# VH-VL binders against q9m9l7r79to301, part 2

Target 1, 223 residues: q9m9l7r79to301
Amino acid sequence: VIALPLPHKPLIPGFYMPIYVKDPKVLAALQESRRQQAPYAGAFLLKDDASSDSSSSSETENILEKLKGKELINRIHEVGTLAQISSIQGEQVILIGHRQLRITEMVSESEDPLTVKVDHLKDKPYDKDDDVIKATYFQVMSTLRDVLKTTSLWRDHVRTYTQACSLHIWHCLRHIGEFNYPKLADFGAGISGANKHQNQGVLEELDVHKRLELTLELVKKEV

## First folded at step 1 (VH-VL)

Design ma5 (framework fv_mosunetuzumab)
Fold by ESMFold2-Fast, scan of step 1:
Structure ma5 (fold): chain C 223 residues (1-223), chain A 124 residues (1-124), chain B 112 residues (1-112)
Amino acid sequence: as target 1 above (223 residues)
Amino acid sequence: EVQLVQSGAEVKKPGASVKVSCKASGYTFTSYYIHWVRQAPGQGLEWIGWINPNSGGTKYNEKFKGRATLTADTSTSTAYLELSSLRSEDTAVYYCARDSYTIYDSGEYYFDYWGQGTLVTVSS
Amino acid sequence: DIVMTQSPDSLAVSLGERATINCKSSQSVLYSSNNKNYLAWYQQKPGQPPKLLIYWASTRESGVPDRFSGSGSGTDFTLTISSLQAEDVAVYYCQQYYSTPTFGQGTKVEIK
């Protein structure tokens, strides 16, 4: 799949993210993918620089435009997200996250755009009736409901999540009540004020109970 | 049997703070929101806020933000309302009430069990 | 906040006669997805906390006498006491829970 670097945060499954693709070769490859009815790419968070003291977004954009092939693969996290290419308008590409991926190898060494082989990651088996895991799930759910119910800008928490929760807070609260354990963990992390490293940690955690615990820690900070 | 038992009447001077307790029994304390509602003499019911005893999360009526603080102690199954900077218009009966649905159900709802009320009188 | 307005402020009804109390919301409390009205009614007697009578606009709480009934949808709701008894003298409040809870100002029911 084409490897798309993300500068500011990982793409969490269930969320959509607008990105701006200024490289004409990358943009053309994404358009071709859609023509062939294979509208997917891999979205991978950019690693911190060894000497990163700057927090400038323009500096980050300049770095991304210069990284090609092997240099780019060494600067992105190994675990990312299978991204559906929902729309392309000019330089703007809308991605929708579906599932976790791990890069196994580079296909087109030193060529643009970077293409990688990936493994599709699956959650480790878990017992949904286990009392401890179930208790953690319900703690995440109750804490998240508090977050959604207390904010005056509730729409900000769900603005990048699929077309759910658009009418009223009560519709959103009902919608999340139907989430399975992995989906709730992902949603909670994406809604939280977590930094990119914390969200990347959630994305990399395949043990559902541990992922719920990570998400619980993040959402507790919002209440 | 579900019961909410509140602390006794308080008399305070203007500018003071008051802390009212609500002890729950007969159900799992952490599974239900506790709401606080007040009623001035001869007046209607006014919602103050709620607390989720499981998460410690709270929501306040804008009128009471900055003056009301809701807390809960899970070891004693007790919810608390603290109201600061008391004025004469804060004279009221303060009620705690249990939400009709568990915290695992979506939203806040109606109130199936109420405390007996705590009269707070603010006078100089 | 959704504003709840009751009418009348007070009502005097003879024993055995019908009492009707109205409640209006400033916006609809009907949730289209489940077709439920997020409205409850309470009875408050002097010196007592409010007691739940009706929820979901028309569902009677367990132990509440059959003479109490709720009706209405959207923004206009009614609590009816079909045959007023002496023990029904109280103030009645409507409450919405579609959003952050708000109450009506109350309707006092007295025997004529």
Scores: ipSAE 0.000, ipTM 0.492, lowest interface PAE 13.1, mean pLDDT 83

Design ma6 (framework fv_mosunetuzumab)
Fold by ESMFold2-Fast, scan of step 1:
Structure ma6 (fold): chain C 223 residues (1-223), chain A 121 residues (1-121), chain B 112 residues (1-112)
Amino acid sequence: as target 1 above (223 residues)
Amino acid sequence: EVQLVQSGAEVKKPGASVKVSCKASGYTFTSYYIHWVRQAPGQGLEWIGWINPNSGGTKYNEKFKGRATLTADTSTSTAYLELSSLRSEDTAVYYCARVRGYSYGFPFDYWGQGTLVTVSS
Amino acid sequence: DIVMTQSPDSLAVSLGERATINCKSSQSVLYSSNNKNYLAWYQQKPGQPPKLLIYWASTRESGVPDRFSGSGSGTDFTLTISSLQAEDVAVYYCQQYYSTPTFGQGTKVEIK
């Protein structure tokens, strides 16, 4: 898959993310993927530059235009998200996150755009009837319901979710009540005010109980 | 300045598990990947896997999948290799080594001193 | 996986003479956009971990004596010790870091 670097935040499964693709070769490749009924790419968070004297988003975005092949692969996190290319309007590309991916190998090291081989990641098996995991799940659910009812998140952020949450708050509250443990953890992290490192940590955590615990910490800070 | 200090030698019975530690100092632990490499007596070097201490992300050589577990504790700057279901052919010196940047794309610039794991009945 | 093959398996050289070790990769480890070969050489003495000598095929690591040099590109690489000293008796390994790390089988360098 084409590897798309994300400068500000990882793409969480279930969420929409607009990105701006200024490289005409990358943009053309994404348009061709859509035409050939293969509307998917990998979306990977850019690593912080340890040698950078400034961390401005403007400078980071400018650097993305110059990173190619091996240099780019060394500057992105290896765990990212399978992204459906929902629309392309000029330089704006709308991505929809589906599932976690891990880069295993570079397919094109000298060509634009960077293409990589990926493993599709699966959650570790868990016992949904385990009392401790179950308690954590209900804590996350309770905290999320409170956040959605008492904050502006349902208006400002929940519209970026692919399910019924974009329609009305009551449909969203009913819908999340049906979420399994991994989906609830992802949703909670995605609507929280977490920084990119915290969200990347959630994305990388395949132990469902640990992921729920990480998400609980993030959503508790919203209340 | 930069040092990787490993735990001491271990003697284990077949079927047991072993956990080897690698304590890093003299650099920012989360900025470098830690790889594990083993060397059987009189043999060459065999790559086991890597861990990203910043994220906890791991990658394993297919030969060791299901038996090796790599972890890292950022509060103590320590990486761990746990190898289960030990067999006599697992007798080897186990090394930790660091790589900058992505999981590969740079050489192993610093190595631990090695931990001899002997598996015998 | 990229397979690394060294030759010879062992080499006996007189003190002060040149030692040459070859390394071949099953596919190119040259990255075309930066023109760097993702190849390293390590020295391992008995009871010690490997020590990095050369990286990017020809760049000498800090503190490594000038008598060690690396050359080659793509799939064929050479480590040269121009004037063998007693302390150079060791096993030498080539390694690619272009992808998942793989090592050559090693070349033992001994004094004649």
Scores: ipSAE 0.000, ipTM 0.418, lowest interface PAE 19.0, mean pLDDT 82

Design ma7 (framework fv_mosunetuzumab)
Fold by ESMFold2-Fast, scan of step 1:
Structure ma7 (fold): chain C 223 residues (1-223), chain A 120 residues (1-120), chain B 112 residues (1-112)
Amino acid sequence: as target 1 above (223 residues)
Amino acid sequence: EVQLVQSGAEVKKPGASVKVSCKASGYTFTSYYIHWVRQAPGQGLEWIGWINPNSGGTKYNEKFKGRATLTADTSTSTAYLELSSLRSEDTAVYYCAREDYGDYWYFDLWGQGTLVTVSS
Amino acid sequence: DIVMTQSPDSLAVSLGERATINCKSSQSVLYSSNNKNYLAWYQQKPGQPPKLLIYWASTRESGVPDRFSGSGSGTDFTLTISSLQAEDVAVYYCQQYYSTPTFGQGTKVEIK
């Protein structure tokens, strides 16, 4: 799959993300992928230097223009998201997140755009009737009710989710109530104000109970 | 019997704090948000805030932010409103109210009210 | 804040006569996405807490007599009591829940 670097935040499964692709070679490859009925790419968060918490958006965008092939693969996280290419309008590409991916190897080191082989990751099996995991799930759900009752978070963040939560918090909570444990953890993380490192941690966590615990910490900070 | 029972009347001096209780019975306490609303004598109703007894999460009306504290004790099915730095204009009947199922902020069950009088 | 204004402040109605109470919001409480009006009506008798009568502008709460009806949309709402009974003597409040809840000042209904 083509490896698309994300500069600002990871793509969480279930969410829309608009990106701007200025590289004509990358844009052409995405158009070709859609034409051949394979409208998927891998979306991977850029690694950052831990020494900088004040890097400008201009610096991050400049990195995307310069990184190619092997140099790019060394600057992205191994775990990312299978991204459906929903639309392309000029330089704007709309991505929809589907599932976690892990890069296994580079297909073409010398060619632009970067193409990688990936493993499709599955959540570790879990017992949904385990009282501890179930309790954590309902704590996440209860805390999400609190978060979504805050009008600003509901109106802004829920609109980026692919399932219809645009009517009202009531309808959104009814749909969310039907989510399995992994889907709820992903949704909660995605609507939280978590930084990119926290969301990357949620994305990388295949143990469902631990992922729910990480999400619970994130959504509690919103209340 | 589904009901909310509040603590008795309080008389406080300006600058003091008051803590009002609201004990729920007849339903699952953690399944419903509890809101607090006050009514000055002969005046209308004013929303103070809500608490989710299940999560402990709270939301406050900006007018009361920093003075009101909402808590809940799930072991006794009791919600509390603490209001600090009391002024004479805080004299009111304070109600706890349960919102109806569906997370909409209208109220299907009310406590009987607690009169708080602030006078010098 | 959305300001709720009721009219009249008080009215006296004979037993069996129609009582009409108006409520106006400073901005629309109609949510276009679900086409619902975020408005409720309450009845309050002396020494008692408010009692929910109507929600979503026109939906009667369970156990509320059919003589109570709500109507209106957007910014202008009406509570109607079609045939006033002695037990209906009370103060009536409208409430919006489109944003942070706010209440009207109340309308006192008395028997003539």
Scores: ipSAE 0.150, ipTM 0.647, lowest interface PAE 5.0, mean pLDDT 84

Design ma8 (framework fv_mosunetuzumab)
Fold by ESMFold2-Fast, scan of step 1:
Structure ma8 (fold): chain C 223 residues (1-223), chain A 119 residues (1-119), chain B 112 residues (1-112)
Amino acid sequence: as target 1 above (223 residues)
Amino acid sequence: EVQLVQSGAEVKKPGASVKVSCKASGYTFTSYYIHWVRQAPGQGLEWIGWINPNSGGTKYNEKFKGRATLTADTSTSTAYLELSSLRSEDTAVYYCARGPFYDYGMDVWGQGTLVTVSS
Amino acid sequence: DIVMTQSPDSLAVSLGERATINCKSSQSVLYSSNNKNYLAWYQQKPGQPPKLLIYWASTRESGVPDRFSGSGSGTDFTLTISSLQAEDVAVYYCQQYYSTPTFGQGTKVEIK
């Protein structure tokens, strides 16, 4: 699959993300992918240049236009998201996240755009009836309901996830009540105020209980 | 008890193929990678590749691309390594080992399968 | 690929004395998202498969004697055996699992 670098945040499964692709070769490859009925690419968060603190934001976006092949693969996280190419309108591409994937190898160092082989990751098996995991799930659900009822910031975030969240918060609350454990963890992380490193950590965590715990920590900060 | 049990020793001629099996028991087979590692007599450990039994996904060491094929059968909890176009330098003990998707290194190893390639 | 280099290639230590093995990676194996070093140490005795001793650079595997300890972060790692016993005669390997798994060349530990 084509490897698309993300400068600001990872693509969490279930979420929509608009990106702007200015490279005509990349755009052409994405259009060809859709024409051949393989409308998927990999979306990978860019690594920071500095170990702890860097200005990164404007500089990272500037460098993005120059990164190719081996340089690009060394600058992206190995774990990313399978992204469905929902639409292409000019330079704007709308991605929909589906599941976690891990880069296994680069197809060609000099090839443009960067193409990688990936392994599709699945959550570790878990006991849905485990009381401890259930307790964590219900705490995440309860905290998310509080966040959704008490703040207006969520409206922009929820719009990127579900068409079922109309003007009425009741519809959103009912919808999330039906989420399974992994889906709730991903949703909560994605609408939280988490930074990109925290969201990348959630994406990489294949133990469902640990992922729910990470998400709980993130959403509690919103209350 | 968690175990990986491998098939018995093989003697092959140059140019032949060999298929080594690794049967898992005592854990959920689809929750771990199965790695394959070889060791030539008196030499160190060399990683061949891994397979994810859950997805069927594989990753190979560049040295073995085109010659090694990793497969897994989830109905029998068995992983396989097939190595083709055998050469005398492929003589080694071949190990399977389980590794978690995220958490740590290879914690359970098979007993090893000696593959001898001679004329 | 990440290249793993061990030193020394071989080490002779008297019973009850400290053995120290070093391992260097060509790039960092510290993962910023979880703050863990993807580095393991294995013991291999003649005729046996490798046995996991240490993972996450410093976490001892269950059942491994407390005389074995791992330390280090990023690119420089050490395995220490505080008081060498006869059963510790073996070859020791470091291994990274940050990316495509690679092993060090091994360090043979023998009694003086």
Scores: ipSAE 0.000, ipTM 0.465, lowest interface PAE 15.0, mean pLDDT 82

Design xa6 (framework fv_alextatug)
Fold by ESMFold2-Fast, scan of step 1:
Structure xa6 (fold): chain C 223 residues (1-223), chain A 124 residues (1-124), chain B 110 residues (1-110)
Amino acid sequence: as target 1 above (223 residues)
Amino acid sequence: EVQLVESGGALVKPGGSLRLSCAASGFTFSNAWMSWVRQAPGKGLEWVGRIKSKTDGGTTDYAAPVKGRFTISRDDSKSTLYLQMNSLKTEDTAVYYCTTDRGYSYGYYYMDVWGKGTTVTVSS
Amino acid sequence: QSVLTQPPSASGTPGQRVTISCSGSSSNIGSNYVSWYQQLPGTAPKLLIYSNNQRPSGVPDRFSGSKSGTSASLAISGLRSEDEADYYCAAWDDSLSGPVFGGGTKLTVL
């Protein structure tokens, strides 16, 4: 799959994300992929350079133009998201997250754009009837309901979710009430004000109970 | 305005069958989760069961006393909810209300709009 | 048989504050949100409070709800004669996989 570097935040499953692709070769490859029956790419968050503060989006975009092949693969997190290429309008590409991926190898060092082989990740098995996991799930749901009712998060952030509700909060609350444990954890993390490192941590966590706990911490901060 | 109108209540002998209807208007019925709640003469409220919207799976849930005997269904083209009652017992004598449900099956749940009710009497 | 426990009756005079209690367990009120319903004589129940303490449009602010542990309370301030009704609490019960109701409280305005 084509490896797309994300500068600002990881793509959480279920969410859409607009990106801007200035490289004509990358854009052409995505357009070709979209014409296929399976228009997918991998979306991977850029690693921070610990020796420098790279919070500037301008600095990050300048670096992306210079990173190719092996240099790029060394600068992205190995765990990312399978992204559906939903639309392309000029340089703007809309991605929809589906599931977690891990890079296993680079297809070719001379490839431009960067193409990688990936493993599709699966959540660790869990017991839906485990009282501790169930209690954490209920806490996440309860906290999300309170947050969505009392803040503007339902208006601004929920609209970025692929199964986004009508503008009426009660339609949204009814919809998310049907989420399984992993989906609720992902949804809560994605709408929270979490920084990119916290969201990357949620994405990398395959233990469903731990992922719900991470999400609960994030959504509690919103109240 | 949102309105629910129940019908079909009647006098039935024990072991008999009866179908209740609930006609909905003033909202998008196809998106609504619906419940039936009953109230025996001079007694309190008792939940009978519910049905989710088709987009949310269209599944049904029932209270233990009616499980296996009652079936809830919906016809979104007619904006109508149904309760099929079989093997009726004298304990099923009650006013039956249909309601619109909000929230989810755990934690967040309440019944926001109620009909006027239809009376079912099971006696010999 | 009701699963949640309410006093069978309560009373007050016009202008007074009256409180109706609702007691449950960890599987219902302890883990889930409480709603309250008002049933005027000869009428269908009407939603009065949802999500422990929220009011639907049209319900005056003299009605309020609260929850602590496995118990909930409905408070009615500035009591009026038209408040004379049966009041029911309800909550989802995890062990029964469905909502459960209190037995109801008949409020008499003296």
Scores: ipSAE 0.000, ipTM 0.422, lowest interface PAE 18.9, mean pLDDT 82

## First folded at step 6 (VH-VL; framework fv_mosunetuzumab)

Design y10
Fold by ESMFold2-Fast, scan of step 6:
Order: sequence, then structure tokens, then C-alpha cells
Structure y10 (fold): chain C 223 residues (1-223), chain A 121 residues (1-121), chain B 112 residues (1-112)
Amino acid sequence: as target 1 above (223 residues)
Amino acid sequence: EVQLVQSGAEVKKPGASVKVSCKASGYTFTDYYIHWVRQAPGQGLEWIGWIDPYSGGTKYNEKFKGRATLTADTSTSTAYLELSSLRSEDTAVYYCAREYDYGSGDYFDYWGQGTLVTVSS
Amino acid sequence: DIVMTQSPDSLAVSLGERATINCKSSQSVLYSSNNKNYLAWYQQKPGQPPKLLIYWASTRESGVPDRFSGSGSGTDFTLTISSLQAEDVAVYYCQQYYSYLTFGQGTKVEIK
């Protein structure tokens, strides 16, 4: 798959992400992929610049424009997200996150755009009827309901979720009641005020109970 | 009720390819991984791979990489196994099986009835 | 790959008597974080697909008679049929799902 670097935050499964693709070769490749029945790319968070404390968004974007092939692969996290290419309008590309991916190898050194081989990651199986994970799930659900009812922090993040919470808060509350354990963990993390490193940690955690615990900590900070 | 219904028996010559179908009903097709398992006559069970109908993602047993291709058509709720370069030792009953509760366990609550593939000259 | 070895290959048990089938994994299938054993047992009758009996080493699937029980942890597992019935004549398979998926070679249970 084409590897798309993300400078500001990882793509969480279930969420939309608009990106702006200035490189015409990358844009053309994405347009070609979208014409397939399963139009997908890999979305990978950019690693922090080791030569400075942090980079501004402008500086990071300038670096991304210059990174190619093997240099680019060394600057992105190996775990990312299978991204459905929902739409392309000019330079704007809308991605929808599906599942976690792990880069296994580069298809060709100096390829432009960067193309990688990936493993499709799968959550580690869990006993859904175990009381401990069930208790954690209900704590996440309860805390999330409180956040959705009592704060406005969730509104910007919920706006980017693929299933509608737009008509009324009660539709959203009813909808999340149907979420399985992984989906609730992902949704809660995505609407929380987590920084990019915290969200990358959630994305990398294939143990569903541990991921629910990470999400619980993030959403508790919103209450 | 949940059902997985597979295509009928096939007889193929060595070197040919076979494509077996598995039509799912009674549940949301994209919510469950589908696995493929084969069983040679009088022998045990051998895992081939899985497909996620939601993403199209696949994982293969190393023994079958390069020869097996798993696909799914969400419009017809049908999973497919295509096995190429058939040999006599590929003679087996091929099963599709639904994973227990979408990733909660790689053990199988529902199985197709099986498709006998015979490879002979 | 994790190799699953069953013993015996076949056994004959009288009606109403206890049948014991063993399954050994080449490495542990116990996940320390949740303290669960990633092991399942299946029953297969001639001309039929396998039927799930036990998962998580000891949890009985809905509709499975209580004479079937699973036990063990780590690398050594046992399926027990406390009082063999005529309908229990079948081949039994253990399966690990700790690292992808492998089956044991099967144990054939027959009436003596």
C-alpha cells in the first residue's frame, strides 16, 4: 500500500481525517487507488524530529515534502491505519480509518510515492464474558456518557466520526450503546483531548482490555 | 439463524485452480472474520487463512502463501477461497468457518458444510 | 508455529465410562495479562464439519452436554467425557489460538 505520512496525529479507526496532498505524484496515485473496488492507503504518524525538542507544523510540513523513499520510512511510526480514500477534491483527500497496519518492508527503495508491504493487524482475542474486561467496558461507557452529556469538548472530535451523532446527543448516546469493546475504546480515545503520542499508544495496543484502560484514563480527564 | 453455505464438489486436474465459495446469511457479514480450514481424507484439520470482509484484509498460513487467495464480496455476503497450482495432496474437504464474536476468539461457532475438492489425473 | 500433539491417537471406552483425551502444546498458550488459556476443543462426526465444544480451555459452548469438560493450563490440556454415550463416538480436536491457529492431529473415540 501507499504510505501517507501524518504530521499532527494518527488516524483512529472509525474516524475521518482530511489531509492536503500537494505532491501531484502522490495525488495521482491516490486517485488511481480510489478507482479500485477497495481504494485504500496506509496512514502513518510522523516521528518527532530527533534534532530538536519539537517542530512547528510549518517546519514539519516542509520536512515531509522533502522526505522520500527509505528516508521517509525511517521517519514514520511502523504501526498505522488502513485508510479508505473516501473523496479527493483538488488537493484535499478525506481518509476513513479502518484497521491497524504494521509496515513489514518497503516495496522499492527511492519509490515515489513510498509503497510498503504491511501486515493487517488483528486485536488479540479476549474473553468478552470475563467480569474484569466487562467492568472496564462499562466504566468507559459510563464516563463517556458523562462527557457527552456535560461537556462540549467532544463536539469537534465527534464531527469526524463516520457514524452520525449529529441530530441530537440522545442519538449519539443510543448509538455508542451498541459498540463492541474495541470500537468503544477507539471512539473514546478519538474524541478525548489526547495528544498524538497518547493516541499512537492506543492505536498500537492490540490487547483490547489494555486499550480500554488507556481510553478510560483519557476520557476521565474530560470529566 | 446463522448459516454458511458452500459451493458444490469440484474435480480438478493437477496444475489447475479451484475457487470455492461460502455464502453467509443470518448475520451482518462484515462483522465477522471468515477462516478457511481444510481436511484431507482421514486426516486432521489444517488452517489456510482468514479474511476480514470489512477491510478486505487477509492473513495466510505460510504453507499456502502464493497459492491461496482469499476474497470477499460484501454485496452478496460471499467469501471465496481460490487455490492455484493444484496437486494430488490438495485433495481435501475445504471448510469456511465464522470466527467467534468478531475478534473475541479465533475459534469457530459456525462452519460451512464443506466442499470436497478432488485433484486427480 | 505452535505444534499441538494429542494423545492417544485412538481410544475405546465402554458406555457410561470416563474418556480422557490429552493435548500438549509446544509452547505455552497462557496469556499472563488476562490469565486465559487460548485453547478450544471440537467434536467431528463422519460427514460433518467440526462442532465447537469448549473454548478458553474450560468454558463449555452453549448446548454442549455437561458431561464434557475441559481442564489444564499452559502447555497441558485435557478434554474429559465423564460418562460416554453412544452419540459421543467421534474424532476430537484441540486447537490453539494464542499465535494464529493450529490443530492437534485428532483423537478417535470409539465404543468398546
Scores: ipSAE 0.666, ipTM 0.836, lowest interface PAE 1.6, mean pLDDT 86

